# VHH binders against WD repeat-containing protein 38 (WDR38), part 33

Target 1, 314 residues: WD repeat-containing protein 38 (WDR38), of Homo sapiens (Human) (q5jtn6)
Amino acid sequence: MNSGVPATLAVRRVKFFGQHGGEVNSSAFSPDGQMLLTGSEDGCVYGWETRSGQLLWRLGGHTGPVKFCRFSPDGHLFASASCDCTVRLWDVARAKCLRVLKGHQRSVETVSFSPDSRQLASGGWDKRVMLWDVQSGQMLRLLVGHRDSIQSSDFSPTVNCLATGSWDSTVHIWDLRMVTPAVSHQALEGHSANISCLCYSASGLLASGSWDKTIHIWKPTTSSLLIQLKGHVTWVKSIAFSPDELWLASAGYSRMVKVWDCNTGKCLETLKGVLDVAHTCAFTPDGKILVSGAADQTRRQISRTSKSPRDPQT
Below, E stands for the ipSAE of ESMFold2; O stands for the ipSAE of OpenDDE; V2 stands for 0.75 times the mean of E and O plus 0.25 times the DockQ between their complexes.

## First folded at step 17 (VHH; framework vhh_brivekimig_d4)

Design yb5 (from ya6 with T100V; at its last look DockQ between E and O 0.32; V2 from the best seeds 0.46)
Fold by OpenDDE, look of step 17:
Structure yb5 (fold): chain B 314 residues (1-314), chain A 120 residues (1-120)
Amino acid sequence: as target 1 above (314 residues)
Amino acid sequence: EVQLVESGGGVVQPGGSLRLSCAASGFRFDDYAMSWVRQAPGKGPEWVSSISGSEGSTYYADSVKGRFTISRDNSKNTLYLQMNSLRPEDTALYYCARDVSRYGPEWDKSSQGTLVTVSS
């Protein structure tokens, strides 16, 4: 099977998304790539039609900035995490809040759905990971073990495990099959800074990105580091595996998205100039790379002047 | 209004030391993790170090580990960076930043930072 160097990826700007009342803190594509979510400092979540760039809905409810948002794997729901210490569950079709999940004592920084969309995990500055029942909105488990803020999380596709990344520079793997107390079964150490993002591959490999400018690919079952990807010039913000697990895409704080060979650890391609800032990257089922970001976000301005909302670009 | 004012930069010889300070105002300082970032000429910004708000946990880039020490005085709303064993590659503009997002530190765009020059 000719591991042919993928032909130079043609990169084009698809759409510009505006109308936020504040800075965009999070972006997420629907599983089919047809919808884009953006969470904003204005406390609202926005839904966009990806192809047309049309705003579908603006949803308020949070009383603080939205820090993170994600679709459920089945695409019927999405969740938002906020500085108001709550997670909200939303119906995509109805554009309505279904549940307000209360329990965190500080800002919630990450949220992720289980593969079957029945459970939700959240983490934040209270150093706690909470597992929720999506249907009832009840907290199922409290997972304690991190020494600092939880910044990222993802469920394993193959086993009943949750991975969380923290400011303590560690990844914890939580075996959810274990009845009480869910003790972090494994701590993955190797990073030297905040773990900003996590993602599982379809086969169960785990990748982590960090402010230490590196990406680690792990085998969680053996707690082993398989490959370290080096090449980013600044901190890593987002990562995603290709469907065939041959490639990994990463977005840095720079204007660059990198594509890596998962087997060799080599950077295959660096995509430049598409966006001023890339916040998130993902693969479509057909193997295309979607990138969302904003213009002129190289340096987040703390100024007295009314900041024009930074508009995400797809 | 959030303000972050860096100071303490200068010219030093290799092996020298500097202490940077950042005066913070306009927000509850102890609620935020704080970071130092630097930008060398012709390069993008690089994360240097972070310190948690209440726990005092410290984190360092590999490039500065063992040489730099981040600290804070919450009573003075001040962030510090003690820089020892300085190297030419440490030459950069240094910025103080709040850690408000996983996407990276946030610093005052209007700030010019504080310049550290390490040269023989």
Scores: ipSAE 0.432, ipTM 0.774, lowest interface PAE 1.4, mean pLDDT 86
Fold by ESMFold2, look of step 17:
Structure yb5 (fold): chain B 314 residues (1-314), chain A 120 residues (1-120)
Amino acid sequence: as target 1 above (314 residues)
Amino acid sequence: EVQLVESGGGVVQPGGSLRLSCAASGFRFDDYAMSWVRQAPGKGPEWVSSISGSEGSTYYADSVKGRFTISRDNSKNTLYLQMNSLRPEDTALYYCARDVSRYGPEWDKSSQGTLVTVSS
């Protein structure tokens, strides 16, 4: 079954997730969409049941703002990155910190899991990309080459490669099979501002979103730019490929989520919602688009979730 | 408590120059990208420029490229905007922002700002 996007996209349900002790910096949906993870300025990570909005837990441990959070693909773990220069690994079921990953010298701004959930990449203001073994917590590799902060990352699903995006306006493709990658062997240039988000497709294409208001789709094996997606009026914050690779969803720093045809580059739909900023968007396996973000408040913002209806009626 | 205090505004003739400063406190300054945002009378906020926390990558709105220079001194927790070749269209309340990377360039700012008036 391909979910596709020919159905009209609309906001069907909005849930407000409150009770954070500080502003929300990041959110992430579990792989099945049933949990929402939020990382807060108060140094805590919060877990929520997506449909009910019920707070499941509030986990402290970080000694500084949580800047980024992500579930492992298998759904058993999540990771958080913080201004305290650490990454923490957490057990979802037990709601307990398993590892504190120390090595970064500055704020950690991105984490990503390998597709098999066995490795974790992290990056931040120290311009270093670090690769970690999830089971042992040991640092496996230190990857150097970016000239400014690492702001985004994703692992290839098809080859042992990692993509990283940076304030230096470049995407680096790190071939993890090579024994001495002191610098990136592939640099993808073309953006003119911060690379805020990255997403591999299932077949290994790479999308990059930027503060230059564009999205680029690349073929990393040839270092080729395939398509530029233009149309956002603000910086791009989050992107996701549909499972069948026909569509790309993107959110900017506005209320707009756009859906694009990956082959033609045409914007097919623009979904307008109540979110002022989307922290993340995702496709579920059945074709729903889930969005989580923040509404305007003074220094205290509540994460919201919105989705397009695609499930059969019951 | 996060504080951002702007200064250096004033009245200047077209073609003139000003340098704005923003004193930051209450957070680790060099772990954040910093931005200048302006709001002209009767208009919404407009992003002007951003600078990274390290290495000094800088980005500018098209309307100010080649005329404005953003800089920072992390030892003084201070952000700067050098504004050259000023035009009447640059008249606005200018404020610095830490949170634009979280909330975007069109997010309303609550800081006080410093007024720049370009008038002949």
Scores: ipSAE 0.581, ipTM 0.812, lowest interface PAE 1.9, mean pLDDT 81
ESMFold2 (binder alone), look of step 17: mean pLDDT 80; pTM 0.804

## First folded at step 19 (VHH; framework vhh_brivekimig_d4)

Design g14 (from y4 with S101Y R102S Y103R E106Y W107F; at its last look DockQ between E and O 0.70; V2 from the best seeds 0.53)
Fold by ESMFold2, look of step 19:
Structure g14 (fold): chain B 314 residues (1-314), chain A 120 residues (1-120)
Amino acid sequence: as target 1 above (314 residues)
Amino acid sequence: EVQLVESGGGVVQPGGSLRLSCAASGFRFDDYAMSWVRQAPGKGPEWVSSISGSEGSTLYADSVKGRFTISRDNSKNTLYLQMNSLRPEDTALYYCARDTYSRGPYFDKSSQGTLVTVSS
């Protein structure tokens, strides 16, 4: 039997996950890439083993469509955001809802965990960003300033700051180190459309993806735009930094996933998947790119595409 | 079941105006961004405009910017496209679509569309 698998950048593994009761709105890979989480219009969150495609669990509870889902960095929890105006926290190992976070007045569109997994940020159509204590489920802070829906968020890995992206075309950086009732924020302007995705690098650079078809890389401490990544012909849907920060992967509202050199801003690779829309990309700790998306809107199938990136050190 | 029904198309002379409507049902309308997409005879779909569910932040394709205005009335679950200064190249079937992760601005199987013809 053949024991070797080529390490080239090619589409090799396509898995079709089982039928959902409605359209899949969001997916997320676990930190180690071994589990895929999907959130559906049917109000359920589904857990899948990424390599086999085996359904691990199907969790109800939301009374409206699930709009977004995300694992905690430690892999013990996941969160789901819904049109029912709630965020739910779930225990991964027990497949059970631990908390229902109520406070939003409209659909919740994004959730993100702090690097230590102790805090959760949420935002949506009510234009409010809410911070929650994961252990107690209590709301810690209400952050106001965006002029339209909050569509994306991420916590800085290096300082206690939160980035949020909005339909108002701005990214706000919220300094959470302040102990006063007010939290200072700074707006990053430059995009001309919805900020659909955000990702911090390990060193604290921030990437923002937008419906203006561009990706901006910022230095949040100076509020400076470092690089614009242009080349997507569709709206940007998902971005991820490689662990070594040499690469950025991005998925558009299309079959295309692009890999960029973070230092030069050049697009190194454009990968055409079998999917109609790639809605999630991620890097594993060992540097592989995982991609998830849908194949056809008339029949919703979730596929995983794995690629090995080129070695930047050789 | 998501339902989107377009209306308001017709034949108009160059330089004229039309207002398209899209009646939405089967989902909470204000929880979704909405888009207009058009398809000229023998061509692929082309994104025209999008609007957010809150405060109505708007986006336009370069080919229609300054001439078309997207709007919505969330109390009536209705999306609108006001088209002014129409040109022959605006001739197309016009579709509305709600934005989801799966298709973005090129939504299939949403509806039948409404035909706009710009000619003498």
Scores: ipSAE 0.556, ipTM 0.791, lowest interface PAE 1.9, mean pLDDT 81
Fold by OpenDDE, look of step 19:
Structure g14 (fold): chain B 314 residues (1-314), chain A 120 residues (1-120)
Amino acid sequence: as target 1 above (314 residues)
Amino acid sequence: EVQLVESGGGVVQPGGSLRLSCAASGFRFDDYAMSWVRQAPGKGPEWVSSISGSEGSTLYADSVKGRFTISRDNSKNTLYLQMNSLRPEDTALYYCARDTYSRGPYFDKSSQGTLVTVSS
């Protein structure tokens, strides 16, 4: 087990994205990292070519601020959530809205696709989680149980479970195999603040980030906390597992990106000063870390940082 | 147009109390978490407290925990900060901020803030 000395992470590239008509609330990378989405207070979703920084398209349609956006795992679709209480499904290639999902009664704060890109989950201030069929746009299930706003969600790798995080400081694991009418959930308790982000690993571990400045790694099947990652000095905003599940990247509001050893819980690297606010971090298939966020609060700009934890030259 | 107007600041002695208010307009108030942020002279912005728009879950910075209470009245589109046991280190311009989930501990620079001065 070559305990390879954690290669010093270096910032390889920073790219700035502008032209938003309002503050950026969310950003998301495509699965291949080639495209970046940004959702804005101006009610639009923007598509960017990640490498060049070129604006590909600006898509209107929402009648309120876009709060969240995500690509489907297959990269063909993306979804946006808005204060207008709707979720929109979009075709990436055509840059067209395919569906408007209506059902929420308040601002929608999060969306997530199932691994097979066939289902979509949404949650928001109405304390409801809705499961949607991506193809038909039909609501499949309504999941109720959280005591406050749903702020984050992610599907398990097997599509059998959905995890949601809330302002009530809990994570719910919903078993989607259960036949209607009752979908049962298990509550994961331990955080002391808003669950701002969730992500499953390929093997089915769940990581949660919180405003309590910690990251928890859970075993959802046993509802057990495996490890707590401490070190952030401010809110955790985004987290992602490496493809091999050896590392976890986290970003937040502290101008810090951290890389953690998932086995030991130790922080391997801290990048400082790149972004004021991180919206999202992700791993590329080749192990690079992509981070997007606001670099300048006054300019409402988003910056991209690319680092490779395995290549000191990147 | 989004407007946030802070009020309630003043000069108090150590150990004293103040109640700040933030009047919000131009957006659906109850669909946003709200926060207080403060900036002391010569220092950067510091997050103070946040409250959700739904059930009113609250969060506090360690520096103010047990002394400050954040609350909101959605019917009045108003955010409050009750500050007790004030200390000299609490001296700052206090700002309210909309939707800190997206914005973090940052505030809109267009806001004027309300000045709190704690001095003997």
Scores: ipSAE 0.396, ipTM 0.731, lowest interface PAE 1.9, mean pLDDT 87
ESMFold2 (binder alone), look of step 19: mean pLDDT 80; pTM 0.805

Design g20 (from y4 with D99E T100G S101W R102S Y103S E106Y W107F; at its last look DockQ between E and O 0.66; V2 from the best seeds 0.00; counts 0 for: pae O 2.5 > 2)
Fold by ESMFold2, look of step 19:
Structure g20 (fold): chain B 314 residues (1-314), chain A 120 residues (1-120)
Amino acid sequence: as target 1 above (314 residues)
Amino acid sequence: EVQLVESGGGVVQPGGSLRLSCAASGFRFDDYAMSWVRQAPGKGPEWVSSISGSEGSTLYADSVKGRFTISRDNSKNTLYLQMNSLRPEDTALYYCAREGWSSGPYFDKSSQGTLVTVSS
């Protein structure tokens, strides 16, 4: 009965974020979409108000480039990962470092929080996944199995499991329900290149984006591939499920953000703006799409964000 | 300051071989994936190959699989592209690129590139 082509509204928001002392390596929107984090080659994490583009703070502490940053799901904390082989936990409201997590032997490339914000996963070029207790800062587990760098991670919202993606082209699902030091995992194979991004849906489906230019949607409980999303002409860098799980947004190293029907795999919309490269996309709780990326050739001086809200009443 | 300097291009007959080099400086080379990108005369840029920071995992465009080999020497901060069985269609300006935010991993406007010409 109902055809699945929703009305979309793209609202162009271009903000200048050119106060970085080096290239931006990662960005992340807060859960409510009101803040943007950026992690820079200069070793600082920057906080921005998304609506105005106003710089809220510049936080130093890392002794090497910041490679990745993320908010906790409750919005009270954020984590940063760095070439200095550490993860730092920060209090959002106080803009202060709470913990320095040491254990990795090479650059840390991904961090993710558990849904209750009580655990943190990290991974990088040492091929190790580490789980940390957020409150104490102690390492809880060391997970080994990937054959190359861990580049992406996400916790399941429905089952105590962690997904990790790697340059070895596989996704590993780690079952954390077992408390033994030897934690078992299952491998999801199908991609042919680096797994650059992972995102669980609210119901526990998993999307993986890759340098093979495809997105796979999996059911991790059965280790089955549900659908492949093909159509990106560049590497996939960021993916996000809509809150109602009907759609997936994806950004690559291009000016286009794609919106997909998760059930059919059809690309519903290709959103474009003034960004030269879109690197990060997210959905707000009310279903609008937020995009961050670069808008011109000056990598060290300018980063822009573009908001493309999607109004179901359009 | 991040710098990437390509070398090793030249003129070669079809079926010949060349080895390109990219000298990297201003960053910790081991902590980044690296790529080769090419731009043929009158065409847009085309991604050729990528390699992980650990010298392990590689990825190739279909047009070059089996003929080109990407490698890196992390002790020398150098990226390589061995090009065998060259065809006239491989004629292009070749660039190396570091994984990064602005122009993407296969295009970097700060790089000069090295020209490869395949002709009789």
Scores: ipSAE 0.589, ipTM 0.808, lowest interface PAE 1.9, mean pLDDT 82
Fold by OpenDDE, look of step 19:
Structure g20 (fold): chain B 314 residues (1-314), chain A 120 residues (1-120)
Amino acid sequence: as target 1 above (314 residues)
Amino acid sequence: EVQLVESGGGVVQPGGSLRLSCAASGFRFDDYAMSWVRQAPGKGPEWVSSISGSEGSTLYADSVKGRFTISRDNSKNTLYLQMNSLRPEDTALYYCAREGWSSGPYFDKSSQGTLVTVSS
């Protein structure tokens, strides 16, 4: 059992992205990590080449601040959520809006694609989760149960389930296999504050981050809490599993990025001082950690930090 | 333009009480969680309390739990912080902050802050 020396995580590259007309509310990497999306208070979504830092396009259309954005798993589409109560679907290659999804009554705060990129879930301040057909733009399901704003969502990789996290401090697991209207949910309780982020692992584990400064790793099928990760000193804002599910990366408002051992629950490494606010964490297929967020609140800049958990500090 | 204007600060003796107010404008107030942050002299910003937009869920720093109460009136676009049992260590400039992905609970450029001084 080669106790592999926790490879010292090293910050490899920091890039700054500018030119937003307002503050950035959200960022997302493409599945291959080659593109970065940013949603801004100016109502626009920006596409960036991750490596060069070049602005590829600025897309308007929303009539309010963009609160959230995500790529589809296949990388062909992305979605944006806005205070204008709409979700927009965009073609990545054409940089064109394909659909405007209308139905929410308040600000939409989160969007997520199904693994096959055929469905989209959205949630927001109206306490509603909506499931959409990506191709037609039709609402397929309305999921009601949360008592406060939905702030995060993610689809299960293997099971036709949707997880949503809310400011009611609960995670709901929705079984989408059920025929309307009998969509049932299971509530995962344990957090003591707002849930801010969710992510599924490839095997179907679920991690949630909260304002209670903790991360929970769940087994959704049994509704059981597997492990609690403690160590953040501020709110957890973003989380991601490594492809092999051995590691979890987390970032928050404390200028800290943490890497955790998913089996032991131990924090393997803490990176400080990189970002003031992290919008998103992601793993590349090769196991690198990408983090984007605001490095300087005064400059409306987004910084990218790439760190390989296995590469020695060069 | 987003504006947050804090008021209610002053000088108070230990054990005393103050009520802070924050008048918000330039955005849909009820669509945002709001926070109080404070900065003591020579120290960095410290999160104090937050309140959600719709249900009014509240969170508190351990240092102020049981003593401070955050509330909001969405009809008035106003955030409040009732501070009881004040201590010298509560001395700080208090800021109102609109919570968001970019600004977090710690900073809003529009906030000027209100000074709270707890001294015997």
Scores: ipSAE 0.292, ipTM 0.679, lowest interface PAE 2.5, mean pLDDT 86
ESMFold2 (binder alone), look of step 19: mean pLDDT 81; pTM 0.802

Design gd55 (from y4 with G56D; at its last fold request DockQ between E and O 0.51; V2 from the best seeds 0.00; counts 0 for: pae E 2.1 > 2)
Fold by ESMFold2, look of step 19:
Structure gd55 (fold): chain B 314 residues (1-314), chain A 120 residues (1-120)
Amino acid sequence: as target 1 above (314 residues)
Amino acid sequence: EVQLVESGGGVVQPGGSLRLSCAASGFRFDDYAMSWVRQAPGKGPEWVSSISGSEDSTLYADSVKGRFTISRDNSKNTLYLQMNSLRPEDTALYYCARDTSRYGPEWDKSSQGTLVTVSS
């Protein structure tokens, strides 16, 4: 039964976190939302308790800026990618580095975990995608085909495939079911600029965000573009599907967050926040939107906000 | 400390050319895409052009396509903008920015930019 409450979004809770020793380049929420991970120009990865804002740890090891960080889906690990050409795997509970993944020849710009948390994909300015076994740290596959830097990646939740987005303006879908190493198995063309973010939906649709200011939603199984989301006035930085796949949240290289109807392509809401750049958007299972990004003039502080798409009180 | 210093601006007549430079220091230049952004008097910031760290990919705003060329020399940590067939509407203060910058670099005012004036 319909409650009669309007579907207007509202910002309910803003939390600011302390200062970093350099600009924050990436942030990520843990799967349960209790921890916020930040990667900094100072070469450290920081862990914060989301509710209190308390710093849990500051982990060094990278010999260059941290460009990207993400939790594993099971919440036991996180990965960091750096200008030092390495990916590091870290144990969340022990706050210790478990593996240093060496193989990239230039800055690593993206990491993503497989849904079972057993594989990790990485990519960057060397135009190579590398797949790694999380347990052993061994490189499993080298995927080559992009014509410029790999800037984004995500694993399909339904099929053993990896999507990668690049400065070459294409999305490649790599079919990992093939027994031989494959050149790009499928290229999705249509964007006219860098593919800065990728997100699979639970059913296997793929959203891509680009510096061309658009978001495309694809059906990878048919290689078809389903819909274009136009309306951002800046480059797109981060995107996320709602769990029910009805909504998509997106943030640009600005203070703007947009919410879209995935079926119609209509922009339902544009929200201005205090964030300079929102590194990540996420939906909670109950439909709240969490956004994290840099929140100060020096970009050494970070903020999160939460919004309720169909309940303006929370 | 990240530093970006723009130069090469000046006064030119319509149809003229200028080459802007941006000297970068305090970070590994090769690991970042770079952009030019401009701001005309009384207007908001406008993105002009971007180039990948590999130098293989370039992007241009529609208003400058075919007239401007972005380039970079990673060995000298320098970004360039070759501006040809200049028009009065190109008059603006020009800034360079890293790919991590907010669209509209005014928030991050560590640089003065370089002024380009196109007038008869």
Scores: ipSAE 0.612, ipTM 0.814, lowest interface PAE 1.8, mean pLDDT 83
Fold by OpenDDE, fold request of step 22:
Structure gd55 (fold): chain B 314 residues (1-314), chain A 120 residues (1-120)
Amino acid sequence: as target 1 above (314 residues)
Amino acid sequence: EVQLVESGGGVVQPGGSLRLSCAASGFRFDDYAMSWVRQAPGKGPEWVSSISGSEDSTLYADSVKGRFTISRDNSKNTLYLQMNSLRPEDTALYYCARDTSRYGPEWDKSSQGTLVTVSS
């Protein structure tokens, strides 16, 4: 049982992404890790080549700050959410807006794609979750139940469920298989602050990060809490499962990125001093950790790639 | 331009009370969670409290829980902090901060804060 010393996560590459006309509110990596999106207070979404740091495009259209952005799982589309109460759907290759989704009455704070990229969910300060058809741009469902703003969302791997996190400190699991106008939800309770991030594993586990400084790993099918991860000294901002689901990466506001053992709940590694604020962390298909966030007074976006804890040789 | 102007600070004896105000402008106030942050002399910034844009949810640091109350009036674009049972350790410069769900607390560079001094 080679007690392989958890390979110290070493920062391999740091790239700086500059040229925003305002503060960056959100960032997202493409599924392959080759592209980075940033949403800005200037109302624009920026596309970057991750390796070179080259700006690919700046896309305007929103009439308010961009609060959130995310790629579709197939990497062909991305969506942006804005204070202008709209969601925009974009073609990655053409850098063109395909749809403007209107329906929210307040700022939209989160968007997520279904695994098949056919549906989009959005949520925001109007306490509403909206399900959209990606192709037609039509609203399919209105999901009501949260007592405060929706701040995070993610689809289950089977497309059957949607998870949403809220300022009301709860996670709702929505069963999308129900044909009835009233979609029922199960509430996952346990956090004591805003649910800032959600991430499904490939097997269907759900991780939630919160401003209560903890991460919870749930079994949504039984509404059971499996593990609580404690160790962050500040609010959790982003979380991601490794492809093999053995590891969880998390990023907080205190310049900390943590890697966790999903089975034991132990923190395996802590990276300090990399980012002032992390917007997003992700795993590449090959198990590398990507982190994007703001560093220093200049609010520079930094992308860092680290080796997979499993492959100390690469 | 985002502007946050704090007021209401002063000198108070231990056990006393103060009410701080923050006037916000330059953004849609109700679309943002707001926070109070304080900085004591010789110390780093400390988060004190946050309130959601809808006023439905509030959060407090353990150090102020039960003593401080955060509130807001969206019609007036104003954030408040009622501070009761003040202690010498509450002495600090108090700042308003705009919270972004994905970026975190944003400090207004133009904000001067309001000084709270608790002394016998």
Scores: ipSAE 0.875, ipTM 0.938, lowest interface PAE 0.5, mean pLDDT 90
ESMFold2 (binder alone), look of step 19: mean pLDDT 78; pTM 0.786
OpenDDE, look of step 19: ipSAE 0.438; ipTM 0.753
ESMFold2, fold request of step 22: ipSAE 0.474, 0.528, 0.485; ipTM 0.752, 0.757, 0.756
ESMFold2 (binder alone), fold request of step 22: mean pLDDT 78, 78, 78; pTM 0.784, 0.791, 0.784
OpenDDE, fold request of step 22: ipSAE 0.872, 0.875; ipTM 0.936, 0.935

